# VH-VL binders against Cytochrome b561, DM13 and DOMON domain-containing protein At5g54830, part 30

Target 1, 109 residues: Cytochrome b561, DM13 and DOMON domain-containing protein At5g54830, of Arabidopsis thaliana (Mouse-ear cress) (q9ffu6r31to139)
Amino acid sequence: SSLIGHESEFKMLQHQLRGVFTVVDDCSFRVSRFDMLSGSEVHWWGAMSSDFDNMTNDGFVISDQKLNQTFKNSSFIVRLLGNVTWDKLGVVSVWDLPTASDFGHVLLS
Short names: E, the ipSAE of ESMFold2; O, the ipSAE of OpenDDE; V2, 0.75 times the mean of E and O plus 0.25 times the DockQ between their complexes.

## First folded at step 24 (VH-VL; framework fv_ciduvectamig_arm2)

Design Y3 (from V2 with heavy chain S33T; at its last look DockQ between E and O 0.58; V2 from the best seeds 0.00; counts 0 for: pae O 7.4 > 2)
Fold by ESMFold2, look of step 24:
Structure Y3 (fold): chain C 109 residues (1-109), chain A 121 residues (1-121), chain B 110 residues (1-110)
Amino acid sequence: as target 1 above (109 residues)
Amino acid sequence: QVQLQQSGPRLVRPSQTLSLTCAISGDSVSRNTAVWNWIRQSPSRGLEWLGYTYYRSKWYNDYAVSVKSRITVNPDTSRNQFTLQLNSVTPEDTALYYCARGTRYWAFDYWGQGTLVTVSS
Amino acid sequence: QSALTQPASVSGSPGQSITISCTGTSSDVGSYNYVSWYQQHPDKAPKVLLYYVSNQPSGVSSRFSGSKSGNTASLTISGLQAEDQADYHCSSYTSSKTLVFGGGTKLTVL
């Protein structure tokens, strides 16, 4: 994918979310200097656009790696689910299910 | 407007299961921005959150630590309601039980009228 | 002892302002803005007055206002009226993925 090497900072919205997002290959990305206050049922979330209705109604889980703790200055690799490809993603978000809320995101296009 | 109607028995014997129902009108139990809660109130403990259920492509639950081993909260989409089941009750579970809708801000904006449940032989 | 600390009672005269405190920890009120306030009249279910610290639902009087500083949230009722006599409860989300309430405050309007 032409996105390999793409790097951007998370847009912080809630839960003190911070960090740097880097596309590593066709099936993974890296987060660096990642900070987040814990949420309830927090997932790596994908959608075509960042507006509330698109994220809520048409967004989907993009990795089964859970975000169920507080993170402080953490770095790790996130693997995409097998049916997820970069060409179907305009947004990668840290999403809390019960509140239907975007803690922060990066735009891919 | 949204209305929550509670039903269930008001007397339960120790060691049995307490079972209450909350019927929803004006909203859907499966609405993808709502969370459906049970809360109880007693003179000694005040208001105490017990747990919730919600739907986000599948059903999720979470429960207070104090009751986690004994509680289930179950949705019923066909009747647009949700239930509380609390197993192995003791007299300490005697309380006024409420169902409530949770918002995206973890506020409880609609409440049932309450059901006083007494646990006694 | 409840997870959030409120005074057991407060009192005031009609027309005065009173403030009810709700003190938690850095794991709840201190870290999250998911703080709500409820009014409960005798034999009635609670009614939400404020959410997200200071937001008012539609139909709630502007006499009710909220704030927080550090680990303490506050409900202020200005221009006290006789019908404000009730129990008041705060709630907060916690880092343990739970919801907790204060012990409640009985407001007496003299």
Scores: ipSAE 0.488, ipTM 0.860, lowest interface PAE 2.5, mean pLDDT 92
Fold by OpenDDE, look of step 24:
Structure Y3 (fold): chain C 109 residues (1-109), chain A 121 residues (1-121), chain B 110 residues (1-110)
Amino acid sequence: as target 1 above (109 residues)
Amino acid sequence: QVQLQQSGPRLVRPSQTLSLTCAISGDSVSRNTAVWNWIRQSPSRGLEWLGYTYYRSKWYNDYAVSVKSRITVNPDTSRNQFTLQLNSVTPEDTALYYCARGTRYWAFDYWGQGTLVTVSS
Amino acid sequence: QSALTQPASVSGSPGQSITISCTGTSSDVGSYNYVSWYQQHPDKAPKVLLYYVSNQPSGVSSRFSGSKSGNTASLTISGLQAEDQADYHCSSYTSSKTLVFGGGTKLTVL
């Protein structure tokens, strides 16, 4: 993927979300300096666009990692689900499912 | 616009089940930006949230601890409504019951007309 | 699940500013910005005044403002008017994925 090596900071929206997003390979990305106040049921979320309608109606979970805790300056690798590829993603979001809340996201296009 | 219309009995005997229905118009019970709540109000207890149901890829339900063992909030997608069932009622369950739509910010922006339910022998 | 703490009553004269506090815990007000305020006149359903601590829905007067510090949220009503006489309720989302209301505050305009 042409996204390999892509690095950007998360756009903060809620829950004091901060961090750096880096595409590592075709099936994983790294987050560093990751801060987030805990939500209800928080997931790595993918969609083609960051608009709310697209995020809620067409978004989907992109990783089996759950983010159901507070993070303080954390760093880790996130593996995409097997059926998720970068070409399916225009945005990667930290998404609280019950509240339909975008805590923060990175734009991939 | 969104409207919530409540219906159900206003008198319930002790130990029986309190049942109310909230019919939704102008919105969908399955809307992924809405939360459908039951709330009651009494002079002694003020406003008391009871529980909700909502759809976010799957259905979610949560209830107040005070009624958790006795309460069920169910959606009805076919009729675009949701219901409240409260089992084993006592006079302490006498209250004005509201259904309400919650937003994604967990604020209640639309309310039903309210139903005064009296639990009495 | 305990109710949020509000003063039972507050009062003020027309034109004054009053503040109503809503104190919770680290499991609700202290952890989330999902704090809302409602105005309720007699024999009426509550009406949302503020959501997400300080956001105003359309049609709500700018005289109503909100803030939060620690476990306490506050509703401020500036330029108090006779029509503001009502009950005011706060609510918050909780870490148990539930909602909780305050005990309510009766505002009297003198």
Scores: ipSAE 0.014, ipTM 0.701, lowest interface PAE 7.4, mean pLDDT 92
ESMFold2 (binder alone), look of step 24: mean pLDDT 94; pTM 0.954

Design Y4 (from W3 with light chain N31D S97Q; at its last look DockQ between E and O 0.06; V2 from the best seeds 0.00; counts 0 for: pae O 7.1 > 2, placed apart)
Fold by ESMFold2, look of step 24:
Structure Y4 (fold): chain C 109 residues (1-109), chain A 121 residues (1-121), chain B 110 residues (1-110)
Amino acid sequence: as target 1 above (109 residues)
Amino acid sequence: QVQLQQSGPRLVRPSQTLSLTCAISGDSVSRNTAVWNWIRQSPSRGLEWLGYTYYRSKWYNDYAVSVKSRITVNPDTSRNQFTLQLNSVTPEDTALYYCARGTRHWAFDYWGQGTLVTVSS
Amino acid sequence: QSALTQPASVSGSPGQSITISCTGTSSDVGDYNYVSWYQQHPDKAPKVLLYYVSNQPSGVSSRFSGSKSGNTASLTISGLQAEDQADYHCSSYTSSQTLVFGGGTKLTVL
């Protein structure tokens, strides 16, 4: 994918979300210096654009990595679900599912 | 104005299944910012959350630990309602049952009128 | 058995202020701001007074205010009126992915 090596900082919206997002390969990304206050049921979430209606109507879980904890200056690799490819993603968000809340996101285009 | 209207039997015998329905007007059961809940109230336990259903591109559920093995909450988009099924009831399940709409902040901003269900033989 | 502790009863005179506490653990109240408060009159469903600790829904009197410190959330009712005599419940979303309520507080307006 042409996105390999893409690096961006999360746009903070809620829950003190901070960190750096890096596309590692076709099926994974790295998160570094990651900070987040806990939410209720937080997922890695993908969509084509960051507007609320696109995020809620056309967004989807992109990894089975659970984010149901507080993070402080954490670094880790996240694996995409098998049906998820970079060409389907314009946005990667840290998303609280039941509250339909964007804690913060990166834009991939 | 959102309104939740409950229906279902008020007397259920032990070991049977308790089934309640919550019909929604002024909103949609599939609204992508709502969470649809069942809550019960008894003198011994006070208010007790039982479970929810919600739609976020697909349907999700969760249930209280105390009832998780016996409960199902199902949406019905064609009738714009959601249901509670609680299997294998005992007299401890006697309570006033409410449906409620949950918000994006986990508040319950609209409640049904309540259904007092008695479990006895 | 409620996960959140509230006083069983409180009382006050018309015009006074009272405070109702709702105490849990760090995993219940301390780490989260998903605390809400409900008023319940006899034979009626609960009505939301506050959400997200201190936010007031439209149509709720400004006499109801909320705060949180550590593991304790508080509801304050100022300018007590006879109609405030009711049961008051707190709720919270917890780290165990559950919704919990306090045991309820009966407010008597003297």
Scores: ipSAE 0.453, ipTM 0.846, lowest interface PAE 2.7, mean pLDDT 91
Fold by OpenDDE, look of step 24:
Structure Y4 (fold): chain C 109 residues (1-109), chain A 121 residues (1-121), chain B 110 residues (1-110)
Amino acid sequence: as target 1 above (109 residues)
Amino acid sequence: QVQLQQSGPRLVRPSQTLSLTCAISGDSVSRNTAVWNWIRQSPSRGLEWLGYTYYRSKWYNDYAVSVKSRITVNPDTSRNQFTLQLNSVTPEDTALYYCARGTRHWAFDYWGQGTLVTVSS
Amino acid sequence: QSALTQPASVSGSPGQSITISCTGTSSDVGDYNYVSWYQQHPDKAPKVLLYYVSNQPSGVSSRFSGSKSGNTASLTISGLQAEDQADYHCSSYTSSQTLVFGGGTKLTVL
């Protein structure tokens, strides 16, 4: 993927979400300096559309990792689900499912 | 066909630096789907991952907490190899050391032949 | 990072099925599916049997299978054979961007 090596900071929207996003390979990304106040049921969320108002309808879970805790300056690698590829993603979001809330996201070009 | 060939001293004095080299053939140290690891094995501690290096538009390194303050894993693109440096060794660092290639699933699919390193005065 | 917990030894008769457990924490086995299993015969380097919990590399017998539940991964060997006598190791990626091994399990074929 042409996105390999792509690095960007999360745009903070809620829950003091901070961090750096880095595409590591065709099926994983690195998160560093990650801060987040705990939510209800928080997941890595992806969508093709850059229209965040429709992210609930167009988005989907992109990892089996759950983010149901408070993070303080954490770093880790996240693996995409087997059926998820970078060409299917225009945005990666930290998404709280019950409240349909975007805590923060990165835009993929 | 991927092969890893290890080299380096097998005897190191306490407080000195343990240095090993892993030469790669059949693959590239800068391959964006590979991770290059050092692992050691001893009867008392079993297999122990020490650290890795890998290239994804830039070089990344991570180390085990137990050796983080003393370890360096460096790539050498010109020679297509990577090295291990472990400073201030003690007898507890006596072990069979392996280099190994890691896949994108963080599994080790190719291993060096192993190097027994003894720390003794 | 603490090692993953494996039984020190297991045994079985030819033709039987045995299971080796690998218990970690929510920061390793519980967080990721990056769990691998290795077979190691005396004076040999470890050989990968399974990766990503249950995937088999080419050339590995179908008698080896893997699963995971919660913080525990399991390796099952069916149709036990004499050649299966070896040490078995599990490994996992961690949330600290590190790898960790289990303590290893010695399998004896009776």
Scores: ipSAE 0.018, ipTM 0.701, lowest interface PAE 7.1, mean pLDDT 91
ESMFold2 (binder alone), look of step 24: mean pLDDT 93; pTM 0.949

Design Y5 (from X3 with light chain S97Q; at its last look DockQ between E and O 0.56; V2 from the best seeds 0.00; counts 0 for: pae O 9.8 > 2)
Fold by OpenDDE, look of step 24:
Structure Y5 (fold): chain C 109 residues (1-109), chain A 121 residues (1-121), chain B 110 residues (1-110)
Amino acid sequence: as target 1 above (109 residues)
Amino acid sequence: QVQLQQSGPRLVRPSQTLSLTCAISGDSVSRNTAVWNWIRQSPSRGLEWLGYTYYRNKWYNDYAVSVKSRITVNPDTSRNQFTLQLNSVTPEDTALYYCARGTRHWAFDYWGQGTLVTVSS
Amino acid sequence: QSALTQPASVSGSPGQSITISCTGTSSDVGNYNYVSWYQQHPDKAPKVLLYYVSNQPSGVSSRFSGSKSGNTASLTISGLQAEDQADYHCSSYTSSQTLVFGGGTKLTVL
């Protein structure tokens, strides 16, 4: 993927979300200096566009990792689900599922 | 605009099931930005949240601990409504029952007209 | 699941400012900003005044403001008016994926 090595900061929207997103390989990304106040049911969320309608209606979980805690300057690797590839993603979001809320995201296109 | 219209019996005998319906207009029970709640109010207990149902790629339900073993909140997409079922009622379940729409910030912005339900022999 | 704690009643004269507190725990008010306030007049359904601690829906007077510190949220009503006489309720989302209300506060305008 042409995205390998891509690095960007999360756009903060809610819950004081901060961090750096880095594409590591074809199936994983790194998160560093990650801050987030706990939500209700928070997931790594993907969609082709960052508009709310697309995020809500056409978005999907992209990782098994749940983010149901407060993070303070955390760093970790996140692996994509087996059927998720970078060509399917225009945006990666920290998404609170019950409230349909984007805590913050990175644009991949 | 959004409107919630409640219906159901106002008198229920002890040990029977309390059933109410909330018909939605101006919105969809399956909207991804809405949460559909039941709340009751009494002089002794004030406002009491009972439970909700909502759709976010799948249906979610959660209930208050006080009624969890007796309560069911079900959506009806075909009729664009949701229902409350409370089993094994006692006089303590006498209250003014409201259905309400919750927002993405868990605030209740639209309410039904309320239904006074009396549990009595 | 316990109710949030509100004073049973508060009072004030026209033009004054009053504050109503809503105290929860680290599992609700202290954990989330999903705190809302409602005004309820007799024989009426509650009306949302504030959501997400301090945000005002359209049509709500700027005299109503909200804040939160620790496990306590506060509703402040400035320039108290006779029509403000009502019951006021707070609510919060909880870490158990539930909602909880306060006990309610009766506001009397003297």
Scores: ipSAE 0.010, ipTM 0.673, lowest interface PAE 9.8, mean pLDDT 91
Fold by ESMFold2, look of step 24:
Structure Y5 (fold): chain C 109 residues (1-109), chain A 121 residues (1-121), chain B 110 residues (1-110)
Amino acid sequence: as target 1 above (109 residues)
Amino acid sequence: QVQLQQSGPRLVRPSQTLSLTCAISGDSVSRNTAVWNWIRQSPSRGLEWLGYTYYRNKWYNDYAVSVKSRITVNPDTSRNQFTLQLNSVTPEDTALYYCARGTRHWAFDYWGQGTLVTVSS
Amino acid sequence: QSALTQPASVSGSPGQSITISCTGTSSDVGNYNYVSWYQQHPDKAPKVLLYYVSNQPSGVSSRFSGSKSGNTASLTISGLQAEDQADYHCSSYTSSQTLVFGGGTKLTVL
């Protein structure tokens, strides 16, 4: 994907979310210097850019790696689910499902 | 103005299914920022969360570990309500049952009036 | 035993400040800010007083305030009034049981 190497910082909205997002290859991204206070059922959530304002209804889980803990200055690789490709993603959000809450996000396009 | 109105039987026999309904006015059961909960209260256990349903991109449910094998919570969008079904009840299920709306902070900002359910022969 | 420990009862005189504690573990109160407090008068449903540790819903008196330190959340009622006589419950999110409540505290206004 032409997104390989894309790097941006998460926009913080809640739970002191901070970090750097980097697309590593066609099926993974890296998160570095990641900070987050615990949420309830926190997922990696994605949507197309056109769906950003309706992300609750039109977004979807992009990885089975859950974020149900506190993170402090953490770095790790996140693998996309097999049915998820970069061409379907304009937004990647750290999303808490039961609270319908965007803790923070990156824009990819 | 959001109101939650409960209905259902007050006496249920052991081993039967307890069924309660919570009708919503002033809001929608499919509101994509709300969580719809059942909570019960008894002298021995105090307040106890039982389960929820919500719509975020699809419908989601979860249930308390203590009742997970016996409980179902279902939305009904056409009637703007949600239900509790608790199977195989025993006298230990005797309690005051509430429905409640959950917020984005796991607070319960609107409660039904309560239904006292007695499980007895 | 309830998952969150509250004193069974507290008392105070009109005008006094009192504090009700809610002690959990690092798996609930210590880890999450999803802590709420509810007031319950006899024969009535609980009413939310505070959420997210210390936030007040619209229409709730500023006499009710909240905080937490470590694994303990606290509700403080200042300027105690006769109408404050009620049961008080705390709650917290927990990953293992979704949501847990304290055992409740009976507040008596002397």
Scores: ipSAE 0.414, ipTM 0.842, lowest interface PAE 2.9, mean pLDDT 92
ESMFold2 (binder alone), look of step 24: mean pLDDT 94; pTM 0.952

Design Y6 (from W3 with heavy chain T103Y; at its last look DockQ between E and O 0.05; V2 from the best seeds 0.00; counts 0 for: pae E 2.6 > 2, placed apart)
Fold by OpenDDE, look of step 24:
Structure Y6 (fold): chain C 109 residues (1-109), chain A 121 residues (1-121), chain B 110 residues (1-110)
Amino acid sequence: as target 1 above (109 residues)
Amino acid sequence: QVQLQQSGPRLVRPSQTLSLTCAISGDSVSRNTAVWNWIRQSPSRGLEWLGYTYYRSKWYNDYAVSVKSRITVNPDTSRNQFTLQLNSVTPEDTALYYCARGYRHWAFDYWGQGTLVTVSS
Amino acid sequence: QSALTQPASVSGSPGQSITISCTGTSSDVGNYNYVSWYQQHPDKAPKVLLYYVSNQPSGVSSRFSGSKSGNTASLTISGLQAEDQADYHCSSYTSSSTLVFGGGTKLTVL
């Protein structure tokens, strides 16, 4: 089934990450009430596998938006890169690249 | 400027393997936003998507059901190219073959020059 | 994956508007907005006209527009010109992580 309209809260793991994730259309999602303490080089990270334990090996950057700042109750739309599609994503994560750290994520499957 | 340059034999005998190469310039075969496709065209079947390869932390492939059992699309990062292999060809595989880049929303924005491949004894 | 259904041919006079339909299924056109349209002149490779149903790449005339309803996508060409005479192809992403093309439509400008 289509994920359009899917809404879930981020699971907080680090940097006090909070927020609500909403799939808007085939190539974008909305983030609302988003809180995050700044990291090093933070990106939207996705993995095609549902196995979260392999996020580092199977994951990749899914947006050109960099999250290299502190967010306080922010809301914005995020557009997926190129040919990234929801049917291939099992997880969307706020990912710090240098430390390979998951600040928080949503499960899509 | 992205360019795709195709090469390979234009005549293949039945039951043999059709092999084509698509050399990429102005882009990388490993770009994590691109998808590298093979498409063929014939008067009887029109445009037919055959398969693609792409890199997202690791390599992925998907193929059309019609050729899935016979097709292989492989990347070559050292040469910045990707190849098509179609095994056990028949005259029905005679077509104009294109390589193409998928970049935005699964649209093909750059195409090779095309290679007419004839399957004949 | 079965090909998307397009009319074999359409025709129109200069200045007119014509529409080409592309009908798929709930697994492709009906499931995604990843529908593209291509123009192909003789002995040339296809050229993308529209992507994501209705978006125009840079350099493409505004005379080309697209829409989608249900399992059918449509390409509309307004102000038909002689140079528009060509073959037109639709494509769509599918739920099987594949791509599929339509059968193609030959447009004749009378």
Scores: ipSAE 0.476, ipTM 0.879, lowest interface PAE 1.6, mean pLDDT 93
Fold by ESMFold2, look of step 24:
Structure Y6 (fold): chain C 109 residues (1-109), chain A 121 residues (1-121), chain B 110 residues (1-110)
Amino acid sequence: as target 1 above (109 residues)
Amino acid sequence: QVQLQQSGPRLVRPSQTLSLTCAISGDSVSRNTAVWNWIRQSPSRGLEWLGYTYYRSKWYNDYAVSVKSRITVNPDTSRNQFTLQLNSVTPEDTALYYCARGYRHWAFDYWGQGTLVTVSS
Amino acid sequence: QSALTQPASVSGSPGQSITISCTGTSSDVGNYNYVSWYQQHPDKAPKVLLYYVSNQPSGVSSRFSGSKSGNTASLTISGLQAEDQADYHCSSYTSSSTLVFGGGTKLTVL
């Protein structure tokens, strides 16, 4: 994918979310210097655009890794679910299910 | 307009199961931005959140630590309702029980009428 | 034993302003903005007045306003009216992914 090596910082919206997002290969990305206050049912979330209606109605879980804890200065690899490809993603968000809320996101241009 | 209508018994004996139902009109129990809660109120404990159910591609639940071993909250999409089951009740469970809709930001914007449940012999 | 501390009662005269406090910890009110306020008249269900610290739902009077500083959230009622006499409850999300309420405050309009 032409996105391999793409690097951007999360835009913080809630829960003190910070970190650097890097596309590693066709099925994974790296998160570095990751900070987040705990949420309720927090997932890696994908959508085509970052507007509320698109994120809520057309967004989807992109990884099995749950984010239901506090993170401080953490670095790790996140693997995409088998049916998820970079061309289906305009945004990667840290998403809390019960509140239908974006803690922060990166845009994949 | 969203309305929540409660039903269930007013008197339950110690050690039995308390079961309450909340029927929803003007909304869907599976609406992808809603969370469906049970909250109770007593003079000694005030308002106390008990637990919820919600749908986001599948059903999710969570419960207050104080009741987690005894509580179940279940949706019923065919009847557009959700239920509370609280097992092994004691007189300490005597309270006014409410169902409530949560939306974003953990706010409760619609409440049922309340059901006063007495646990006694 | 409420998780959030509110004064048991407050009072004010018609036309004046009063403030009701809701004090928690850094694990709830301090670090999270999921603070809500509810008005409850006798024999009625609570009614949401504010959410996310200061946001007003449609149909709620602008006389109700909210703020927080440190671990304390505040509800301010300006232009007190007789109908404001009620119980007021705060709530907050916690770092344990739970919801907690304050003990409630009885407001008397003199």
Scores: ipSAE 0.481, ipTM 0.848, lowest interface PAE 2.6, mean pLDDT 91
ESMFold2 (binder alone), look of step 24: mean pLDDT 92; pTM 0.941

